# VHH binders against c4kar8, part 139

Target 1, 263 residues: c4kar8
Amino acid sequence: MAELSTPSPASPAPLDGGRGDELEKFTLRGARQILQLLQDLITHRGLITAHTGGGHSFMTAVLKVDEERGRVVLDPSPDPQANRRALAAPRLTCVTQLDGIRIQFPLVGLGEGQDKGRPALFAPLPAEMLRLQRREFYRLQVPLAHELSCLLKAEDLARKPVEVSARVIDIGAGGVAVVVPTGAAEFVIGGTLPACRLALPDGEPIELDLEVRNLNRQTQRNGTEQLRVGLRFAALPRAADTRIQRYIFKTERALNAKARGGL
Below, E stands for the ipSAE of ESMFold2; O stands for the ipSAE of OpenDDE; V2 stands for 0.75 times the mean of E and O plus 0.25 times the DockQ between their complexes.

## First folded at step 9 (VHH)

Design s16 (framework vhh_vobarilizumab_d1; at its last look DockQ between E and O 0.54; V2 from the best seeds 0.58)
Fold by OpenDDE, look of step 9:
Structure s16 (fold): chain B 263 residues (1-263), chain A 125 residues (1-125)
Amino acid sequence: as target 1 above (263 residues)
Amino acid sequence: EVQLVESGGGLVQPGGSLRLSCAASGFTFSEHDMAWYRQAPGKGRELVAGIDSGGYTSYADSVKGRFTISRDNAKNTLYLQMNSLRPEDTAVYYCAAQKSFEGLTYYRPSEYDYWGQGTLVTVSS
């Protein structure tokens, strides 16, 4: 009886190092620039997905920057297991967005510490931070107040059809990222989810087909494990595309206005 | 000359109590975050407890509720009250100091500026 080794969920492919020259244009290596960007993350309370490897991640934030000692302070996970994984990892890959720009940076030498008696994670300042301004990578972080959802038509482990209401966390012209409870459904990268329904604030849900492009297990601050699913729009109707674009534009404008102190 | 001198170690029975002291000299004690580390035979050095210059404390999970770290800045002395001692608490206990910075303490051995010579605690029946 050959134990069918369940293929380990493919870790998101590292950004293919082959386009090395193009990525250099977007890589910050200056100490001042790095510090400024980290400070901006603090100021904006940017949530960071910290990847520890093996398909595991947790949500964190930059709490402080110790410029004098060259350290960054992160919020630990409420999950002790996630923190153990983080501390054991040779590298933490941090991913976030600021003003619609994807930011990625590595942290090495992660360790435990405290901020006024509160547990915190410490690392040396990153040597580099990738700031991707390309429109191709733009994903609007959906404000929590908008409560965007996507009804996913998926299958469970028994291949029984299930409907899962998923919260949309980011949206772009090409797709959405959603969060689902762990175990709610089985997702396969490259698999199609037909006749899903994306709920936008401006009207009736949009019926669309979705392709699973990425899967990430995340531990939330409350210790609850969730699955982040990256979904591509498959064959999006023009009218739906227009509505999505309008939503993105309107939301971005509102966020920018708020950031400028106008609201 | 900077010195950290640990004392109070010894042999104690399981369930017993012991109080360690660390006398600091040669630096501004009140401006340093202090910690107790321990190293059991054949194991690495691990954090037991820390107390920053502001008096905020942190404990390893293994000692929470049993150990209490405290400091007397007037005496330049760090203390570790150890209650309900267990055989697994057997180790050389070290006092360590690092310069305080805005309430941030990084619990890496390499981040400490000064170390004591250690005091042996043996918990045995």
Scores: ipSAE 0.672, ipTM 0.853, lowest interface PAE 0.6, mean pLDDT 89
Fold by ESMFold2, look of step 9:
Order: sequence, then structure tokens, then C-alpha cells
Structure s16 (fold): chain B 263 residues (1-263), chain A 125 residues (1-125)
Amino acid sequence: as target 1 above (263 residues)
Amino acid sequence: EVQLVESGGGLVQPGGSLRLSCAASGFTFSEHDMAWYRQAPGKGRELVAGIDSGGYTSYADSVKGRFTISRDNAKNTLYLQMNSLRPEDTAVYYCAAQKSFEGLTYYRPSEYDYWGQGTLVTVSS
């Protein structure tokens, strides 16, 4: 029958800036904590994706931490162009995982150096590092067959109430992303959609307030336009949170079992 | 009192050679990574060559095969042999020292603890 796509492994791409305030409680700013986390990356030989901007990135690793001078030392890329982009970039965004925990940190002021004759890159220690459990950043890609939907109680262009049934394309602990036809309603980043209803397969829809966090106009491959709306859960009741987490867990388990059973 | 004193600069014809020296005092020379930097008019300082406390060397692409850095720890002296000089090599050349940390050398000028006053090298007819 219909094939279900297995979601790809967690992407090393940087988290969107729209989650910045939500992520503050997971942000390490203490020098001792930052040094220990960098040392853990060294000890576990963690591979790091360093994003240089313009859609470019390269693989690296933390080689050493120089506490006295406050420097982190990185493995240069074997690709000279990647190194030149990194040295020219005003900022690197480094993303990696350690024991299932997502780690993200900025580096500014990248320079060249050496380690006993071997080329190296270095930068001042980052002023902050994000340290996130998978649950805190993970978004399940909702299988098309589940037909998960969210009834949005929004306003049209004339400020009149309108209800839009939107397909949920991903779901996580903090929110959902949905798609709607272009023009179905007016959405404003920072706007609140009260009393929306999220339909999960296992019971009555969940009533919840949503906050618009991002908007992305998308053109389908055949030219049809739709609007991708990123929505944050506001004041989510514990029972609703439990149902959402249970859905994510069961769906991910089912998708993982299908991937293993398919060879 | 820390002191780095460069010497050996001067006017030379294209294709000629010069040998720069840097006499160091006031610190433990053998425990420092040494470098030559140069600054052409209107430009920032750029690394020419480095030699760490263990003897590993590095060179800017523009001078590879023409310049040779060396050090004599017994005499607390750093050297730069410059051959096949070009007008583009015209600059003030600076001796710099950076305390060695576990074999690491950082090539940003702000990472160096001590600098000399510089010696002018002019390559022209």
C-alpha cells in the first residue's frame, strides 16, 4: 500500500532564531561549564558541523582548549576553500551531539595557528553554548498517512474570524508547523491564535493557544502556493503535553521499527 | 626588561639576499615560539615565517622556497635568510615572541607577547 517515509536522522543545522528566548534556560554561560563541555567534546571525539554562512559548512572537531589564553583549537578542513570561507566568516555556528544531547555554540574571530607543525584553526572560547536534550529540540516529521490537523481560529484580511483546518507537518514539545493555502487567513509573527484545536489520533482534539513564530511562503513543485506557519504552544496544560509526547514517542517507535524490519 | 632587537635590514636590488637577525633578552628564549612579521606601507602586519620552541617551521605562501627561518637558542637569536628578493618584499620586518603552550602557536599578531621595533627592508634599484 502507501509507503511511509522514515524521517532522516537529526540534522546538524542550526536552530532557528525564533526559538532563542525558549532556549535561554538551556544556554550555558559559565566559563567553567563551557570549558568542561568543550573538553567532553574532545574526549568523545565529537564531529562538529561548522556553518560559515551562505549555506556552506565543513566538518571539524575540537582538538584542544587553551585555558590560559582562552582559546579553542579546531581541526582544519582538508578542503582549502572551506578553510578560507571559515577564516573570512564573521561567525561560525558549530553544531554537534554528545550522548544524544545537541550542542550548539558560536565562534567569532577565527584565526590560523599550528600544533607541533600541524595546521590548526583557533578562536576565543565561545561566550555561550546551547546544550539541549533531543526532546527539547526534536521535531517529529508527521507521516502523511496520519493526517494530523490543527484547526486555527484566526482572522481574515477584513479582521473577521475565520477557521482554517491546517495540516500538521511536524510536531515537537514546544509547537507545531502547519501548512495552509495562501490567503486562507492573515498571520502575523508574534500574533496569538486563541482556542485552536489540535487533532491527535487518540482522542478528542486538544484546545490550546498558539503563537505565530515564523511564516514561510512555499511554492509546490507544480507551482501551487501554500503558507508554512510555525506555531508555539502557549501555556500548554500538562495533560495536553503528555498526549503530545505520547504521540511523538509512539510514532517515532513505529517508524524506527518499520525501518529495521524493512532490512 | 624584555627586548627584541632586529638588525640586517637595508636596501637591496631585486634578486638579492639579506639576512635578518633578532637578538632577544629578558625572557626564556627557548620556551617561546618565534616569528617574523612584516608590514608594507598601507597594509597590516602579516606573518612571514614562524619557528616554534620545538623547531617546527611555517612560511607564508609568498615566501616559501625563498626565505628560511632559524633560531639559535644558545645565542638567544632568531634569523631570517631572505633570498631572491622581490620589490613586493619591501616592508618593515618585525621579530615577535609568543610563550609556547603545549606546542600551540597562534598566528594572530595580538597573540604575541613581545615585539621588536622593526628593521626596514627595501627592494628596489
Scores: ipSAE 0.505, ipTM 0.811, lowest interface PAE 2.0, mean pLDDT 87
ESMFold2 (binder alone), look of step 9: mean pLDDT 85; pTM 0.864

Design s17 (framework vhh_vobarilizumab_d1; at its last look DockQ between E and O 0.56; V2 from the best seeds 0.65)
Fold by OpenDDE, look of step 9:
Structure s17 (fold): chain B 263 residues (1-263), chain A 125 residues (1-125)
Amino acid sequence: as target 1 above (263 residues)
Amino acid sequence: EVQLVESGGGLVQPGGSLRLSCAASGFTFSEYDMAWYRQAPGKGRELVAGIDSGGYTSYADSVKGRFTISRDNAKNTLYLQMNSLRPEDTAVYYCAAQKSFTGITYYRPSEYDYWGQGTLVTVSS
């Protein structure tokens, strides 16, 4: 009975950097964003495949972030040879997933350390982290005439609470994309915006919690910079979900009717 | 002024023992992770042993079971007991100090805040 060696699930190959412009949209470079994402990896005990080059990799996890020294701490491999390869590598490519989102980041300057007598690996904080979000839900482009808005409860650069009225540009069952003036507030991917208010045309605003999922800076033709913020519904009451679905359905129907020459 | 002063180096026969001391001054010794590094002629500086502010120790594989690092916070002194010395242990031994922040010690020379001048250990017949 030949034991069918179940092919070890092929570790997803690092994305070749060739599609440079498209990947920039998903690349985090902000120190706060990077720290938050690393903290999220710690919280969720995300397993990381660390690629050392030459087709070699090992499993690791982020154990700690040392903000004071600007270091990320990783769990070493139980294989001493893997650790040696990692330390000798000019670059470590780390690949993981969090909530179905692929995350990739480089680490340069890997070293050995200890955490309370336990061997550890460390590196400077990554300069960038790639977060590839797949759209799970169809999003309706909101007609300009509907003037959907979302009141965001956010913080400014000084961490002072601010309210920002944002225009909703697309909406789906899972969330909204909004546009805000650049500098109106500071947004952190993975951060929660509590008690926001989504205004639909059919009634009172919906109070809901939003999670920042994407940030994209756009320069308009007129030279004005806007920030597009992708937001996920973090806690949506059933009644609110129903209202949102109804709005989407009604709007889609109207748009389709218009496209067919009926309006 | 911050100072780390190593002592206890010298000539010893293979199989012999030495005890190195590092006297620290000018900083709060108890708040620092301490380490011994060594540099042999023509080689890079390598970690020998480390002890963090909590008393947790780490050793290079080459010295494990032979060397013991310890600290006396009351005396602001770091020690390295070296037993079963070998010719390959011949080096200048340096004391190093790293400020403790998160309980993590980084074993990279550039991560240390202070260094001693070193003490020579020669193991020869």
Scores: ipSAE 0.793, ipTM 0.907, lowest interface PAE 0.5, mean pLDDT 90
Fold by ESMFold2, look of step 9:
Structure s17 (fold): chain B 263 residues (1-263), chain A 125 residues (1-125)
Amino acid sequence: as target 1 above (263 residues)
Amino acid sequence: EVQLVESGGGLVQPGGSLRLSCAASGFTFSEYDMAWYRQAPGKGRELVAGIDSGGYTSYADSVKGRFTISRDNAKNTLYLQMNSLRPEDTAVYYCAAQKSFTGITYYRPSEYDYWGQGTLVTVSS
């Protein structure tokens, strides 16, 4: 069967257990919330990657939820070896998404069953489910009035150190986009800019390392050239992350309040 | 009081046949998924065959093509026709009942609500 011999696309990796303190606010533990989320996965026919450990996984789906017995029913793999690994695993880590929201939940006590004569797998309902909005896709467009800037510690064409003050045009949990005059510095995709300084309102600049992710050259209508640089935060401390999130939250609320107050 | 009473076990030579019955009482038989399990000496219980409330069947690989499970809802009775018996079929055979959930049957022994006392099947020369 071609589907069994064709490698699946790379499965989404489970989130690191050492991040549990950050994930608690996205954790659903209410029985009704869990049942509703599982039902949403059934309704949308969501494909789930079930990780069995040792780098192995298989694709599945939630077929039914048995509320009375507290069981979830899963589609087995067409590969019998994958099913044997799943049944032997002490825990399945299930990962999927629904409308861009990442969903992750553990299943323990997996067993075999049938659904109108067809093989099925089952487990007790999970005690918790993670429902995560993807932070790195959210980008706030920075209002011009804020004059947000980032001091970049880069190199010129001759590989000599230069400092470039760049205007921040958008900011998210995972990085910023900035603009600089072309020729102000040389940037290499994948390169790291250590000890840059991101200036936020009402506080001291944040010192952080940035990784260059994309470069786009622009020619303005007056003939001047500008470089748009996409930068990812590297090794961002929690305190810095908190300040960035606070800025994004406050600015978003202020922009929403102006839009509502203009009604 | 719920009861499941197996009958029809006995001694049989290899290649022979037996028909097991399980008489059920004390619950609405047609609302339950039924199964036969067996336990050989020194071993755990294993699924032999199942039949849900809608009549869909499932069989262990070791008995497929030789055993046939059936049910008669009018008589509240579960059956297992065992043909071409082998010495490895020697076991105590148990009738089990599980409340039906929309065509789903769970094949872990702890999921069954009721069990019979068993009937011994011995296959030997």
Scores: ipSAE 0.555, ipTM 0.833, lowest interface PAE 1.7, mean pLDDT 84
ESMFold2 (binder alone), look of step 9: mean pLDDT 85; pTM 0.861

Design s18 (framework vhh_vobarilizumab_d1; at its last look DockQ between E and O 0.47; V2 from the best seeds 0.68)
Fold by ESMFold2, look of step 9:
Structure s18 (fold): chain B 263 residues (1-263), chain A 125 residues (1-125)
Amino acid sequence: as target 1 above (263 residues)
Amino acid sequence: EVQLVESGGGLVQPGGSLRLSCAASGFTFSEYAMAWYRQAPGKGRELVAGIDSGGYTSYADSVKGRFTISRDNAKNTLYLQMNSLRPEDTAVYYCAAQKSFEGITYYRPSEYDYWGQGTLVTVSS
């Protein structure tokens, strides 16, 4: 038998670096804000996954913040090998989730110390910290039955206008991922696609400007080739943002109801 | 101004003993974590032993069981008793002070606020 649980926030793994533009508005860079957030982690005893790269990580916690010197003090791993990897790493990416809020920050210059006779690790305060609510990083995997599509106003190889209807495979607050047949249009990373149309199941299509963030060629098991295009929303009007969030909320609620009903 | 003045260095035969002292002035000694570092020819400074403001001690593996760090807060003096000396202990020994934060000591040399001039210890027959 299975234990009934609420859905968990996103994985403790670091968020993809290709979302850097999208995440900038959630990035804290003020010293006061950073100190307050680190202190909140101490107060709530937040457990942190520290990633050293190559899939290696260890669990830690912020023990203290030395405001005067600008240092953060961390709990070492009980595994000496994990501590050696951490001290050798050029950078740690720390990820934690506190009361449904995802927090991510880099630490550079890790060193050894002690806390009243107990081993400790330390680093300079991070230069930035990400602080995200679930809405801000969540990507809904779009059910095939919804047939969500986006009309892309792009260019062909000869730089002539072409319209491409693309299936939306995931959607979040900051953008969509779509698939198109290979060769349907020329896409360049950093390029903009003005006046595209996102078709939600109810209501009129949303007109929006998109920026190409990534391109991945895929060959399906049936031999069909497609191009996955990661697209960022430019500045969305509030009404468009509200419609997108409502779609995500309603779809997630419907999917959860089917899973719990067993039907 | 702040001063840290080491004394007690010298030439000693292998297996011998020396006692280093560090006289401190110009700061509230009891609020500082104190340490001995050493620098052998061609090497960087390495931690030998530390003692925090509460008296907790730490030692490099290479000196455990042979060296003892202590402090006298009434005399503002840090000590290092060095027994069973070996040729590899040959180095300039430095006294260092780091203002204590809630019992934390940071072991990177750049974290120390004050350094003495050093005293040479030579272990040779």
Scores: ipSAE 0.686, ipTM 0.863, lowest interface PAE 0.8, mean pLDDT 87
Fold by OpenDDE, look of step 9:
Structure s18 (fold): chain B 263 residues (1-263), chain A 125 residues (1-125)
Amino acid sequence: as target 1 above (263 residues)
Amino acid sequence: EVQLVESGGGLVQPGGSLRLSCAASGFTFSEYAMAWYRQAPGKGRELVAGIDSGGYTSYADSVKGRFTISRDNAKNTLYLQMNSLRPEDTAVYYCAAQKSFEGITYYRPSEYDYWGQGTLVTVSS
């Protein structure tokens, strides 16, 4: 009985940098966005294929992010030769997927470290991360300073109506992603949350209906569990759409200006 | 003022032993990963041994089984017991401190926050 070696899923090849202009819109350069994405990778224990060049790669994962020092910590390969190659490489190309989205980022300046007696690798935080979303709509990562919130009208486990104030983490023309405390409410994918209120900085909250599209549990470093809820705008008034678009545009412009050293 | 003061260096014969000490002051010693680095003449600075804030230790292959790093948090002192010394161990030995981050220690000189002035160890017949 020949054990059919299930073909190891082909490690996604790094995207060839030649389509530079088209990929720019999918490239994250904001420090916060990068940190968030790396944290998401930690939370989901996403396996990363790290390419060292010359056709060599190894499997790794993000173990920790040191925001204060600006370092990302990686799990080393069980193969010492792979680790040597990685340390010798001028650039490590990391490729992974999260929620069906391809993520690619470079690491440079790889070094050795230790995590509680276990060997670790580290590098400076990537300057950019490519996130290829097959999303129909661009989503803006909301700056923490904006403190966007959405009052969710949901139900608890007992189907009792509850109102949950949720932090908006990203916003687009098609919806928002929010973070809520675990257990604050019960969310069902495909469920509608009627008469919610989205608070934008420029005026009164927008009343809107939201549809739950995605649920992701996240454990924070402090051990607290949070639920990320992806919400679609089920019915958005034209005036509200205009306000949302204006906010997105204004924020993007400001972020880009800051990135260019203008502020 | 933050200070790391190394002591215990000197001249020793091959096969001999030395104990280095590093007295730390001006910071919360228990919250820092500590390390010994050495620099031989004409060579770069290299990691000898490290000990994190949790007491986990690491050693360079060249000193493994011969050297022992330890710390006394009550005395704010780092130690390096060096046994079976070899001529190739001749170097200036430096104490270094790195603020601990969730048990991570970065083994790169530029990642250390504080450095001592060093103590000379000479292994010669």
Scores: ipSAE 0.823, ipTM 0.921, lowest interface PAE 0.5, mean pLDDT 90
ESMFold2 (binder alone), look of step 9: mean pLDDT 82; pTM 0.840

Design s19 (framework vhh_vobarilizumab_d1; at its last look DockQ between E and O 0.60; V2 from the best seeds 0.44)
Fold by OpenDDE, look of step 9:
Structure s19 (fold): chain B 263 residues (1-263), chain A 125 residues (1-125)
Amino acid sequence: as target 1 above (263 residues)
Amino acid sequence: EVQLVESGGGLVQPGGSLRLSCAASGFTFSEHDMAWYRQAPGKGRELVAGIDSGGYTSYADSVKGRFTISRDNAKNTLYLQMNSLRPEDTAVYYCAAQKSYSGVTYYRPSEYDYWGQGTLVTVSS
């Protein structure tokens, strides 16, 4: 009776970004720069996706930088299992965005602690932080108040057509990231979702075809599991592209104005 | 010389109460986060309760609602009031201290600067 070793779910391939030399240009290694960037994350209350391995992640935030001990303090997951996975992981990969720029940094040596009587996670300061400024990687974090949604035409486990209303969490010229409830549909990387509808605040939904590019299971702060789906625009009409670009531009401008104290 | 001296351990029946004390000397007690750890026979050392320099408390789930950690900075003494004791609470209880930094307490045994010798608590019928 041959034990069918269930293939370990493929770890999301590291973004095979360009040649190692190109990534160096975007890698911060200076202690002051790292501290500043972490402080910026605190100031902006940037949500961080913390990857624990095995396709698991949870949402966190940098709560504090302990400069005296050279440590970062993170918000723990409300899911005890996620925290256990994080603590057991040899490395936590943290991914976030600030001002539309993707930030990635590793944390090692994670531990449990307390910040003013509240449970917290902590780790030594990252040795490096990757800040990707390339336009090609730019994704606008969608303000929650905008309530962007995408109606996904997908299939369930039985290959029955299902429609899933997904919240858009980020948008760029090339695609969107959405969050769906776990089990709402089956998604396959490389699969096409035809005739989906992206709802923008400025008018009627945009009909478009989407290609699944990434899948990431996330545990929310409330302990609910969600699936983040990275979607590429497979076929985007010119008019739709224009509307998307306009939305991005307008939103960025508004966010920047707010950040400058203008609103 | 830095010293942490635990006292108050002993034999108690299930459902009983016990109060542990830890007398600290040789360091600035008020500037340290304090904790009680315990080690049962054949088990690892585990956190029971912590109290930081600001008086914020933390408890292991197993002792929540039954144990109370407190500190008297004027007496350089840490306390653990243990109520509704259970056989599974049987262990050597250790007092530990770590320097406070920025209001963050790190609950790893390796993060504590000082340890007591421990006091035995036995909960038995």
Scores: ipSAE 0.291, ipTM 0.668, lowest interface PAE 1.2, mean pLDDT 87
Fold by ESMFold2, look of step 9:
Structure s19 (fold): chain B 263 residues (1-263), chain A 125 residues (1-125)
Amino acid sequence: as target 1 above (263 residues)
Amino acid sequence: EVQLVESGGGLVQPGGSLRLSCAASGFTFSEHDMAWYRQAPGKGRELVAGIDSGGYTSYADSVKGRFTISRDNAKNTLYLQMNSLRPEDTAVYYCAAQKSYSGVTYYRPSEYDYWGQGTLVTVSS
């Protein structure tokens, strides 16, 4: 397998929800604000991860907004099974990023359509869109060269113990997102993975308990399927938290220096 | 007053052919996306074929290669040529019209503004 000379952007993970009052101030509910934000996503050709439930998702984009009927029109997946799951889902949770800001919105009532001979999906305009600038949700995109990994102690489909070495794709103060091959283990949202080991470049791996917060099955451009797993840190010792923050800070500074021509 | 009037249904043997017509009046036919739906006893309405105002077509998998949808905007008429008919094609066939917006056709029955009364197609030995 050949590595790309520049890494592809990591897919955003949805916010798990919970105390919705904490997110209310970031929630757009005005029709004109929603239309403008959707139009911005169209203009910037933003890639959207659409979550269908049960840990499944697919990549899509907003193709257009039909103001006359109040519909948003989406690009269907090349995987027919993903489209069937989307059409059967009571809710599609769309997650994306615009200008470094995380955007999340629900779509309900998904249907099939056609846009000038091309298959399309559609739904009523969302009643709300979440737009987050809160820096406490910051997630460092881990450089591929670091090959950060997390050893997960999980179970396979037959409930037999399995250890899975998962690549860490992003890391923040509260958790990590990892990718694993399809079928490497059985994960359930809310489940706890005890005694996992997070490998940072400097020093011995950190032993920590993780909670599964989200699951996203994704089909890459080459047709390869992988599972993106969002994991929350259980209470961290101060030393572990310090190491994680130091890694994030040093890596971010190094990445900024490379962007400025290696200064 | 809007009218969609289907015709051409009837009894036909398996492997036979029928041509359905739908005469439209009371609206601007050329500005509408047209479709044929069918409903077998005890089942919901299902899309058979659609043709948008620009002439782009879509077909249910079960009828691809056997059915052909077409429209004649000068005569305000929608057609469905049904070949190689099977007993499973037995249903009431409905003509439906949806105002074209932004070039998108929505294939949910509730999105259609106008419906005909239907024409029965029976395929049996």
Scores: ipSAE 0.482, ipTM 0.815, lowest interface PAE 1.8, mean pLDDT 86
ESMFold2 (binder alone), look of step 9: mean pLDDT 85; pTM 0.855

